# VH-VL binders against Indole-3-glycerol phosphate synthase (trpC), part 1

All scores and structures are predictions.

Target 1, 261 residues: Indole-3-glycerol phosphate synthase (trpC), of Aeropyrum pernix (q9y8t7)
Amino acid sequence: MRDSFLQKAIASAKDRTSLLEEIAGNCSPKPGRPSLSSSIREWVYRVGGAVIAEYKRCSPSAGAISTLDPVSYVQATRDASAAYSVLTEPNWFCGSIELIPYFARYKPVLAKDFIVSETQIRIAACMGASAALLIMEALTPRELQELAAAASRYGVEVLVETPDASHAVEASRLAPGSIIGVNSRDLKTLRVDYEAMLREVSKAREQLPGEVILVAESGIDSPDKALKAFKAGAQAILVGTAFMKNPQLREKILAELLQIP
Unless a header shows other numbers, all headers, positions and changes below count from the first letter of the chain; Kabat numbers aren't used for antibody chains.
F, E and O stand for the ipSAE by ESMFold2-Fast, ESMFold2 and OpenDDE, each averaged over both directions (binder to target, target to binder). V2 = 0.75 x the mean of E and O + 0.25 x the DockQ between their complexes.
[cut] marks letters that were taken out.
Atom coordinates printed by the task and the answers are left out, and those that the model quotes come from them; centres of patches stay.

## First folded at step 1 (VH-VL)

Design m3
Fold by OpenDDE, look of step 2:
Structure m3 (fold): chain C 261 residues (1-261), chain A 124 residues (1-124), chain B 107 residues (1-107)
Amino acid sequence: as target 1 above (261 residues)
Amino acid sequence: QVTLVESGGGVVQPGRSLRLSCAFSGFSLSTSGVGVGWIRQAPGKGLEWVAHIYWDDDKRYNPALKSRFTISRDNSKNTLYLQMNSLRAEDTAVYFCAHSGYDFWSGYLEFDYWGQGTTVTVSS
Amino acid sequence: DIQMTQSPSFLSASVGDRVSITCKASQGISSYVAWYQQKPGKAPKLLIYAASTLQSGVPDRFSGSGSGTDFTLTISSLQPEDFATYYCQQLNSYPLTFGQGTKLEIK
């Protein structure tokens, strides 16, 4: 259609391939990276839910979010986060693939970009990423399968971002063993629709096998919203903008989780 | 409450021009993500997309109709227009205007609200 | 242009029946599909978007599925008010195109 953001982002990602190759060269992924899924499961067991703290300095909708540096961010979030989500897209999210090694020192890292090639996955792995984002809406089913398979070859877990429960189920079939994320958007406001996300998370949890990790993505800016997401059936929540603006929010979320009998 | 009301339809001879209007309320075409389009339906036939206009004044046309049809808007009046020139018999149809919520992320733009339609009949 | 081939063109069913309407795209269109219901003399009504997302206010007996080229609209249990013509639409690329429609009639 008219150039959607996804289309632009995908095009940009393709164009950046050469740059990524320049940065990483012919690197090979190193073994022994911590597992995102294992970390999530551990936190679920300990406190009832996992938080994936996202480092995102910019977004298409918000522009500049925060100038908080990675060091300060980690200091504020490390003790209460199961993993880090790191934006590597440079144009709209002010990210960098070179951020991954830093965060990977502390927690499993989800590399977040518009991944459309195996090269991106390989390089993310080389940088120390434990997982890579696949956006279902940006990929054909075949591409999703192929990229998921590629990720497996590199020892990288996959988080498939989906818009709703139906797609979540489909994603789980196309990419077995993947972590499923739900991110719903209000088409009129162009904003993440938290309530819709909750509904779809609930529906997805009803349909997905119990072993599938379900992640509620974005829209969480309070402990209450976090708890609701967990109650809806998410094992993990991904929090970006809210943590960038207030990293201490994680501690508040954890405190609430610990109060749940 | 979103409402769209088409007007301007009528009976015209081939080769003539006609301008349709769509007055809408409950939304603004200046709002990011908003789009409004024309879809027509010939008698007893299916739906055919005609044209679409977005909040940023981006216009899209059915290639078959682009040379003769022009979509425009007046935000101050919350009105959508379709200028139809060189009308042909095959242009006979009910013309609907419809709201779409363009998703910036995915590009989805399904028509979630429709007017009642206005009838255009082109006959000699 | 992307063609949407809808089938069947006509479908007879009874109240309470489970019915499915299919739409095949001439090329891969991911999940860029919407489904509409139209009753005689009325404007189409959006039922499903993004292939499987139920429009607000639409009964949950309606569901959509599919990705790529094959899409399905399902009505789990037909109600009297469901007898109408249904259209699929692709929103993947311009020009926007619709299926030819499926007229669902009472048996």
Scores: ipSAE 0.068, ipTM 0.630, lowest interface PAE 2.3, mean pLDDT 92
Fold by ESMFold2, look of step 8:
Structure m3 (fold): chain C 261 residues (1-261), chain A 124 residues (1-124), chain B 107 residues (1-107)
Amino acid sequence: as target 1 above (261 residues)
Amino acid sequence: QVTLVESGGGVVQPGRSLRLSCAFSGFSLSTSGVGVGWIRQAPGKGLEWVAHIYWDDDKRYNPALKSRFTISRDNSKNTLYLQMNSLRAEDTAVYFCAHSGYDFWSGYLEFDYWGQGTTVTVSS
Amino acid sequence: DIQMTQSPSFLSASVGDRVSITCKASQGISSYVAWYQQKPGKAPKLLIYAASTLQSGVPDRFSGSGSGTDFTLTISSLQPEDFATYYCQQLNSYPLTFGQGTKLEIK
């Protein structure tokens, strides 16, 4: 089920790249985009952890998650967020590169998509993105290296999404200087596995240099889960749109971060 | 709007077969991320999962039923089928079909839209 | 197989009351729990997925909590239309399994 979805998403991304080249032409990355890694490090320094708030309008599992206006979402979430992860994939997640400017005005933006070409990275940066997602399982090692190098040439940081600690270490080797995400799944169900993610974050933290930013991406839907992810060694957590819309849950995460000595 | 409509239920003798249909609209089972499942409810009892099929033809069965029940689809008709063989009295239930989706990043697969069900009665 | 033990089996309450229904998994299932409402002669309706996320169109008086093995559905101020049977379901592993149900009736 995972591999079939990924193959279709990759094919769609290649088709979208061709259209993007035709429509967007040779746009240049915006100068002065804020650094995602610097924002994460600032939050870690100040309060012991960073929140990356996801903006996602749809998914196949939940249908239309929300038709929230981006301005309203930012107003509700910016004080608790080090950065935004903005879905730009249009077919399954109702995203668009045109969403990026609404968030980039306020915080660093990670463009979240199935990225297979440097054109996608360049155009995300034209719209103001600070970073681009690379999905390790979608790319050969050579493709990962080449896209990370292209991102560096455009002044775009990379978050490499990986399933476990061994892949996290390999991703750090293949794409030096990248931010590393851990999104673990149960091998039998292909569902997100929060407990496995915690174990793999802890293993990755032990094996990676302290300066490598580690992001916990799986199933963080409560303040307790957020705190455990930071204790396991993540500098940042990725928190979903529905969770960030709930002011009581969002405010509890912020309050618990402030309790960190 | 997602809708599902089950049909093909009825009264049958033990040992016989029935084929249930689930006609759906508002989605396609060819769409990556989509699944449809069968769930049944015996009179006065709770819900029991029967089988599930995904967009890529991956199929899952309740192990207790796998030897007798087969899920299949016809994408040209937007229809899902449940073939039930060697029926027993314990198979008496309302049979529902329900939509589910696969989120690549989150992995959630809940049953978010249900049909109204079709009744199967197995009696001597 | 993962058993979902739902409690109580029957709950009597008045309009305006706050009620809670619990569901306990026989092993850890992370947050892979959904809650459904079913009225007599009708199909189940999804209320909450991922243990705590409210389905679109469901009133915000419904909420879910829990992780691991212990899960709770809460209705903060009962309305007349909330009297129904409620089911939890684990979606962590196959076979997918449901709790036995909680019938919520007007006192």
Scores: ipSAE 0.127, ipTM 0.619, lowest interface PAE 5.1, mean pLDDT 85
Fold by ESMFold2, look of step 2:
Structure m3 (fold): chain C 261 residues (1-261), chain A 124 residues (1-124), chain B 107 residues (1-107)
Amino acid sequence: as target 1 above (261 residues)
Amino acid sequence: QVTLVESGGGVVQPGRSLRLSCAFSGFSLSTSGVGVGWIRQAPGKGLEWVAHIYWDDDKRYNPALKSRFTISRDNSKNTLYLQMNSLRAEDTAVYFCAHSGYDFWSGYLEFDYWGQGTTVTVSS
Amino acid sequence: DIQMTQSPSFLSASVGDRVSITCKASQGISSYVAWYQQKPGKAPKLLIYAASTLQSGVPDRFSGSGSGTDFTLTISSLQPEDFATYYCQQLNSYPLTFGQGTKLEIK
């Protein structure tokens, strides 16, 4: 059997838990961190949708990704963003828990990593994160429930990333009150599949209570795709670093959300 | 910096074999998510995908070429190989190798870095 | 196999023109389309991936659009260095397939 990328990432995250404790010690999460869900709901009320802007410095496939330093990135993006998704995984994405404070001063931060332990959640919250990512396919149902409960104790919201509507409904039952992400892939190639994601968001919206926040995560790289995701029932979309650096595209998304033309 | 350099092209007679090499740097084929493909272009013609190999040794072939072409690697040398058997005139082309990858969240697999190619000419 | 059909095969245009090249897939491929530029004697260069995302270092006069089966590469104001052959490629399913190419020539 061959190791998958996810299996390697999980193993690395388990090893990193001990190292994270060495870096942060016995820190306590800061009180008063802004709410990711509240920010999303405010943007939905005001303009019809919310943008979560991703900060990612590299990836296994692309190597170093051209992006601004964290301070410059925030200055260029914060007026159009409801929140930031900050990669903290160091081995393949060049992330760090230390990036969180640069973003958390201005907007809610989702700590994006392969989270397998309470320690990861606590330390992200110590650095100012408002939410933590839980990847449904990386966790057993029991582990998902336990990590979501731990996040609640630390005052950290959870975004559960799921591949389809049936998993989205299950995630909502296993981790009540969580934000639910849909990131669909072709079963044969494991590639991101925007059209499948759109269909699954629509199905999930029909099956979930209206108060459950849905986030669309797959392949949203144009204003037209963003608008379709919102119309399918997503309250928020996740948009990558290169797209958010383009001020024309950022302003076009906002204009299309307002339906001004 | 990602670089790929093809070699091993030349003039050969139909029915013979040839092995192309692709030496690369700036990435490792042992890195999860990474792949390298071969693409060819006959004189005056368009691009045709030949084969693809991934970090976990998963291999994909153009069905028209699968019976005659084999992709392999030597990770210790950062080198990819394309073994071409029973060569035909229609195999005359420039052969490129190109990097691709899998990113758990972004999901992109396009050929983002290409070598400059090596020329194979099959003629009697 | 998924066939990618480009049109036009040849296009003659002047500097400053707005140019569009289309690519049609024989079945749905979501947004798994890449566009490449190739100059004579050179390797292809990735311009656009995921149908509409600009590769790093590519001028913003290039844009891509479409989803499903119909895709378009647009150059908003043609420059002298843009005269080349352009290819689309689907990356949705193996075997990976390219369009036949569009040669963009100086008028």
Scores: ipSAE 0.034, ipTM 0.514, lowest interface PAE 7.0, mean pLDDT 84

Design m3
Fold by OpenDDE, look of step 8:
Structure m3 (fold): chain C 261 residues (1-261), chain A 124 residues (1-124), chain B 107 residues (1-107)
Amino acid sequence: as target 1 above (261 residues)
Amino acid sequence: QVTLVESGGGVVQPGRSLRLSCAFSGFSLSTSGVGVGWIRQAPGKGLEWVAHIYWDDDKRYNPALKSRFTISRDNSKNTLYLQMNSLRAEDTAVYFCAHSGYDFWSGYLEFDYWGQGTTVTVSS
Amino acid sequence: DIQMTQSPSFLSASVGDRVSITCKASQGISSYVAWYQQKPGKAPKLLIYAASTLQSGVPDRFSGSGSGTDFTLTISSLQPEDFATYYCQQLNSYPLTFGQGTKLEIK
């Protein structure tokens, strides 16, 4: 097996299954969780775009990002956020599934992890997650379909992360009703390629049905970049590192959104 | 523009040692995700992967050659090396150095830029 | 080790022809396949990576397909400059391995 991060992350996720089961046991998801898609649509209607605020303390590329605690983070971001994205991967992102209940008290929560099993989705739902991340590059088409179906059974929406417009279209076919995220990575720099993402978002928007929610994932660290993403066709932007380092950035983004004619 | 230029090839007797060099430009081996490797090709034969070194000095070897070959780098000189010891007739080949693009996320590793190669001939 | 078996080893074709070269992996390798073109006395040139992604600057008459164990390089309409030897490579596991090559000759 290759020593890729993705492969390592997947392996780790598989190994954590027992721990997750220990934490959550045989829990069953409760109904009544708020809808991520509905929240996004509401914000789009109100101000022209939605912000998904991501709580991420670490990353493989950056190491430790911030020590900002969840309470302080929510206080700083909740007024301008349609939803929260919560990293639950513990090894590289310093996340925890136990963070979900706290954030879920305020906004719909997207559980972000390397999800490879139904158990992960079930447990996330039990913790109060409204949606779960499926990484297209981490899954076979069949796995994607199966996990999306599983999510549906638990009343969990799915955000499928894709690298480009072509995959976005495919994802929408494989997982109908899913939220589509575009996250383009520069293969040489290992960084999120913001410009590439914009191009792909635009292309995806041209090809996807209008009802499909398109999310520009990561790489947004300024109001200008946020605006461009919305103009490109994204209904929502996911802001992680930038919010962790400067939660007040939300005010600037919101201000910019309010200026959109 | 990425360029790689191999040197150090020549004719040597079996049992001897030889060190190949690969001078490269247009990229840095200190850049995250970058890798450089050696691939050889015996006369009239296919390609055989020899060794690879990554930006973080992680090394990978063809198991058949690991005991005799050592890959190394000098970032200050933008130079890759291949130390070959206990050379054998079957080591006769053109030795290419090549740049690899590595996607940290997906783990894709292809050789997108190649040198023109340097010829090593092992004969008694 | 993962073996990559190319077929055919030799292929004769004419300009304008559609040709396909196949590569079979000894085990599942997802999409971790690259294709190279090599002309006599020259270094290999990357054509396709990730099984189906065209390398920048490569003509779109080249395409790659497949996943798992079976992979195909296709040239939709052969041009004079396309006569060369082609290699597949698996990028899934170490040691990295190549197919034995396919020599594409003019008929």
Scores: ipSAE 0.038, ipTM 0.562, lowest interface PAE 4.1, mean pLDDT 90

Design z4
Fold by OpenDDE, look of step 4:
Order: sequence, then C-alpha cells, then structure tokens
Structure z4 (fold): chain C 261 residues (1-261), chain A 123 residues (1-123), chain B 112 residues (1-112)
Amino acid sequence: as target 1 above (261 residues)
Amino acid sequence: EVQLVQSGAEVKKPGESLKISCKGSGYSFTSYWIEWVRQMPGKGLEWMGEIYPGDSDTKYEKNFKGQVTISADKSISTAYLQWSSLKASDTAMYYCARLEDFWSGYPYYFDYWGQGTLVTVSS
Amino acid sequence: EIVLTQSPGTLSLSPGERATLSCRSSQSLVHSNQNTYLHWYQQKPGQAPRLLIYKVSNRFSGIPDRFSGSGSGTDFTLTISRLEPEDFAVYYCSQSTHVPYTFGGGTKVEIK
C-alpha cells in the first residue's frame, strides 16, 4: 500500500528528527516560557475568548498562502492575539523551527509540526515554544501518551488536534492536562468543514471536564464565524490562512468580542 | 481552482520516443499523488501508475511497469509519462488525475482530471 | 487485482426515467480501516472522466441530488433518479481499497 500525505509527512518528520538529535544534545529548554493555557484563560476572562494567530506561509491544500513576513505579521496581530501558532514543518508549510524564537518574544508560541519524536519537542522548547502540537490521527494512543509525557518533562504544554468530539474525549484521557483542538475536513468540498467543527466542538464541550481548554482550529475567516465558535464552547480559536491573507481580521474579531456584555 | 492541464495531441510512428506532460495548478503540487490512466479507443479506463511529486515516489501497475516511465518536476508542478519506443498498441487517450488522500492516511479518489492527451501511433 | 464487473453494458432510457447501474467486485472492498473505497465516475463523449460519488454514497462537490450511490461489500449501485439530457454518458465504478486501482468496464447510458 502506498503512503498517503500524512504518512509521508510523518516519515519526513522522522527523517528530520535524526538531524535535530545533534542539536538537541547541545540545548536545554529555555526557562520562563509563558503558559499557553494561562494566556488563553486570561483572554477568556477578559474578553470572552482567545485568538491564536497562526503564521503559515504554505499549506498542502492551498500551496503558497502569503508572503507576509514575520515582522509585519506580529505588528498586525500582537495586540489582539493570546498566542502564536508557528508552523515549523518545512516541506509543505514552508515553516522553520527558527521562527519560534522571534514569535516567542511577544506571545506564547505553539510549535506546529508533525511531531513524532521527543527530540522535536525538546528542540521546540529550546527555541522558546510554550506548547507543541500532537496530531491524534498521526499517532498511536501509546505514542500520544509518551509524547505528552515528554512534553511535560520539558515544561511544554500540549495541544492535541482531534477530528471530532469522541476523539477529543479520548485525547483528554490519554493526555491529561492537554489542550484539545478540533479540526474537521469536508470531504465533499475538500475544504475545512467549519460547520462540522462547530458541531464537534459543541459535543466535546458537553462531554469534557470544564477545566479542559477547547480550541476551534479551522475554518474561521470572519468575525461572525469566530463568535459562533466561542458560543459553541471553544475557549480559543486558531486562525491561520485568514490572518495571513487579512491580518486586520483579528482586530475585527476582538472588536466583536468587546461588544459582548 | 485546482486544474490539471495536459500537453497536446501526439502523432507518432512505431519505435519513436514520447514524453507527455501534466501540469497542476491551484494547489500544492507536491502534496498529492498524480495518477496516470489509459483509455484505448472505444475502451474503458486503465490505471497505469502514480507518482508523488514531493519525493518522486512512483508506483506502476504490473502491465505498465517497464513499458512506461512516470516522472515529475516539482519545480514547475509538472508530471510526465514517457515511452522509449512506442508501439501501435500504445494508441490511446492518456489522462492524468489528482488523488485525494489529505489527512486520511489511506487512498481516496481521483477528484480532478486533466483534459487528456491523445496519442496516435501508426506507420 | 480486483475485478469490477458493471451491468448492464448498455442502458437505453428516456429523459425523466430512473437509471440503476450495478457494480460487483471480485472481493470485498471494505478496507481494514472499515471504509469502502468504491467510487463512481461519469464520462461524457469527448471529455475526461468526472468524479460523481466517492466512498459508495457520497456525492462529490457540485453533483446534483439525482445521483446517489449505495451498496456494501461486493455489490454497489449507482442510481440516477430522473435522467436529464446531460446524464447520457458512460459511467465507471472504481476501487482504491486495493492496489492496483481498478475500474469497471463501464455502463453506457444512452437515449432510447
């Protein structure tokens, strides 16, 4: 059987891990990294929701998204964002692990990659990341548990990306204390399924303990969609492509949140 | 918009070499498998093989292995199908198509197709 | 390889009529992940094939509601509830559960 994109992405990540091992031996996680969960909770308390601004130059589905540089992006997003999500995967997302230190100067950073090894987490921590992404569909339950445990040892929080509510609940059990993200794809349109995401976020919120932070990870390209995600039960939204193309959207989202009594 | 555009019709003689192309646009070319499908005149569809442009991983149907070469140039988002020595029996329409398998971990379906390249081989 | 047998070879109908196309597999198309990767393609004269239905019963984007797919295991059906003039074409079933990927022989839906 041939390898799918996900399988190839995982294989690539494993290959990269071997290169990172040499670096990992010479680095230690930076102390004093801000907490992603704390930042999200603070924003929820203050304005009713948190925005995670994602810096993503490319994607598997869209190809090149934007040429917006990190400096310009931060200038446009810093005041209305609780955290930054930084793509570090180089092949399909045009990312780099070297981006983490820059963004980490301003906000907690979620390192986003196909993380399959402890080495990747350690390096992310060394670069200043506050959290790391674990994709549930890319990992066995055991691998998920092990990587979550490793992250904890390095003082890195974990955001577990899941496709639906049932997996969200499972993820919370496998990786206690993790932030749970919901990301859905519409196979008919081959695009992110925003409505499905909302439904699953709502279902997840009904089933998960109240202390678990839910993140809506996809399909948000308007203030209206952002608000609906928060109403569905998400404490935070992760916005990538839309912010890359229209950084001002973030201010509009914040403005809408502030109008909610 | 996702598009696959194939090179124009070819008229060749037996023994000649040929390389036809399929250019993808509107998506990340390196992230999806490109499939080649043959359709002989008045006949059905036959899967020939596939390539992953990201790493040039290539697979062939057993009857086409050694008969054709599938390749890709990711720098210009183009996949190729080539013959070293054409036969009259190679006369057919050749389609490229994109295989959708994003995040699935398993093969899915051919969601977008090129317009086809007609290859005619005759003495 | 998996052999897909389509029947009938030719289906002669009038606009407005219901079309039922059959596709039978030489073995189960249920993948180990419990999905069934059986798809339907439409090919009009002089055109490339177009995806109609994926994974047995899911309409692809832009496909009208009159097209529907059903079946399980080794027996699958494409139904066109009311034929439109533009629906007269050749229809192929295809499987991607097993490598190599294979197509049925096709069913030609022609105007009576």
Scores: ipSAE 0.038, ipTM 0.625, lowest interface PAE 3.1, mean pLDDT 91
Fold by OpenDDE, look of step 6:
Structure z4 (fold): chain C 261 residues (1-261), chain A 123 residues (1-123), chain B 112 residues (1-112)
Amino acid sequence: as target 1 above (261 residues)
Amino acid sequence: EVQLVQSGAEVKKPGESLKISCKGSGYSFTSYWIEWVRQMPGKGLEWMGEIYPGDSDTKYEKNFKGQVTISADKSISTAYLQWSSLKASDTAMYYCARLEDFWSGYPYYFDYWGQGTLVTVSS
Amino acid sequence: EIVLTQSPGTLSLSPGERATLSCRSSQSLVHSNQNTYLHWYQQKPGQAPRLLIYKVSNRFSGIPDRFSGSGSGTDFTLTISRLEPEDFAVYYCSQSTHVPYTFGGGTKVEIK
């Protein structure tokens, strides 16, 4: 049986750990990184929702997405974004951990990779990341707990990516204080179901404590879809491919947000 | 955009105290070292010391240790350089700058500079 | 401390000419992490320094391609391929490989 994409990605991440250790050297994360959660809450308060702008040059599903450089991307998205999501996975997403410092100058940064080790979190922190992605489907419950605890030691917040509402609730229990993301992307087929995502976000919001930040992570490619996600109960939306292809989309999304009573 | 804005020019007499400021904006102030550099009239640049606003970790060049105090107020994104008792020899331009690094403890380069604060000390 | 010696002290040239500035270090600037933290700054009269080149040969954002840096170990060079009127200034090399951070004495590029 062929390994799924997720299995391959995890294997790759494990293989890269030794290289990361070499790069890390005397890595010692300093305090004072801006809070992702605080930024999201501020935007929710101010305009009713937060946008996490994702910098992603490639993806397994789309291949090459855009050659837009980080500087141009920031210029286009900074005013309407609460945070940046930066793909650091090199093989399928054309990412690099060295991208983090640039984005971290301006906004809280979510480091996105297939994180399977504490070393990855530590290095992300050293690069200036405010938060790190933990994919629930890639980790055992114990691993999730351990990595979340490690992140806390480094002053890194955690966004736990979950496939549905039931897992979202479980994630909130396993990793208290974490930001919960719902991603309706099938990690095997890489297909996205936006409507399914909305349903699960709504269900999750009904079950999660009010203080838990809920993020809609997939399928946002229009102002209308963004608005629906916020109405469904998400405090933040993560916009990736759409922003890479059309950075001006932020202006339209922002305009819609301002219409929210 | 990243900016460092320093306080205005100062004219002082020997023996007076002085505190000048450097305010950062356009970036996470608590995440980068702030450097202080002296430039005496017609002379080159001299590193004085640095502070990490995130935890107020402070380092001094040996000749400036005990001669000046570097501090920061992260609540208003401002770093300070101060003298308890000025000397005529303190007459100089003082620059603050941001140190770019990967937060690994390895110093990198000064990527953004304040406009400078001229301090004149004369009887 | 590391002493950086720049030469010449003054370089008199005309617009359009090539400028070559030297910076010599009293000891190797190769860090234990294998990076060389030698940088070049430009300072115009009445202005703050600005970063031109970092880590020997990397142009900072917005710096024209006529500026280039090279060197290794203890010998470094800043080259301005074709001087523009706005390039007449004082140039400082600086090292951050070793504490305390130090600057060269500067080279003044002036109009001939």
Scores: ipSAE 0.006, ipTM 0.502, lowest interface PAE 10.8, mean pLDDT 90
Fold by ESMFold2, look of step 6:
Structure z4 (fold): chain C 261 residues (1-261), chain A 123 residues (1-123), chain B 112 residues (1-112)
Amino acid sequence: as target 1 above (261 residues)
Amino acid sequence: EVQLVQSGAEVKKPGESLKISCKGSGYSFTSYWIEWVRQMPGKGLEWMGEIYPGDSDTKYEKNFKGQVTISADKSISTAYLQWSSLKASDTAMYYCARLEDFWSGYPYYFDYWGQGTLVTVSS
Amino acid sequence: EIVLTQSPGTLSLSPGERATLSCRSSQSLVHSNQNTYLHWYQQKPGQAPRLLIYKVSNRFSGIPDRFSGSGSGTDFTLTISRLEPEDFAVYYCSQSTHVPYTFGGGTKVEIK
């Protein structure tokens, strides 16, 4: 086929990694970074669900989303959030690896990029990330296994993003101990059926051991949608654009969770 | 709201040049392929080619290669289809469309279409 | 080049009836990545096409449940379980498994 968006993103990631390694290449991740999985489990135990707040200034589907600075975003979101997802991809998402420290001092950080090399994981951890995103559809099974193993060596957890329950089960096999995400669109409801996403989360929950953390990603813009995702079996939700536009939404979600017996 | 807005209808003579446009809004224009599709009067749909505005990577269907030029100006979020010398047989409706090739599980479909530009070439 | 053959060319039906549209490909549309990139578009008079079904059987966002797709390999079907007045249009299948991308000749669903 021709160069897809993914192929262009992967090529960009390789170029960015080569330059970054030249500039910062021998850094070592410090121990003691907080655990993303532990934070999620704590919130699930205390209130029945966890919220991962995503900092995303741009996206391919929405273009420019917000100019809200990272300090203001953290101030508005940290008390009710289990973790942050921070876009570090600069070309399509307006992110930067340098954003990670602003969030990592408060909560575990998932570094969100097109991760194709061990170097990206190491450098994200040098900046304070607790976890790294691996996109299953961007990687061969071998690449996924190798990157997950590399993440483990650096004490970095992995969230594997998957399109459906079948892939979620395979990802759990290929990368044991990883957090598993099921994705839908962040901003364009016309591109993903939200009800289909809920069904795939439910299917994945039934097929995965209970200790596997399941995250419902994107398309969640209201307390009702958040509660349905938790009811479907997600232990965490990842919310991006809605929080960028209304940071107080997460407190409404927490309030609804606390009303569930 | 994603929108593709095409330039207005054109009436031309054989041998004239023409450049029609497709302006994208409501999304990151440089992040998606733009496809061009021809529909001859009373006929079906025919893929002509595509461009990735982020780097101007361009592909043509073999019968259109050398017959048209596909280009983009990413600074104004606009793609173009251009003829250096129109023929009467170029009379058709021309659509631009956006290819979704990553989100929603790599679907490779045309999710948003322009309204079309009618090109009439007559002597 | 992949030829998509749609049948029938015209389907004359009344509102409330079930419509069944066929699309046959000259080659398998199963990509090496296991996806089948066979899609269905609706085109009403004077309008651009709009996406209905993608990858054989997935309804695009906002498409009513009465539209469903099925099939595999080379033979595919679009079904409209109960025609509404707004469903009378031309329907195209398309494939993006192979370059160049191609469309079927269309099936016109018209009121009897």
Scores: ipSAE 0.006, ipTM 0.569, lowest interface PAE 10.2, mean pLDDT 86

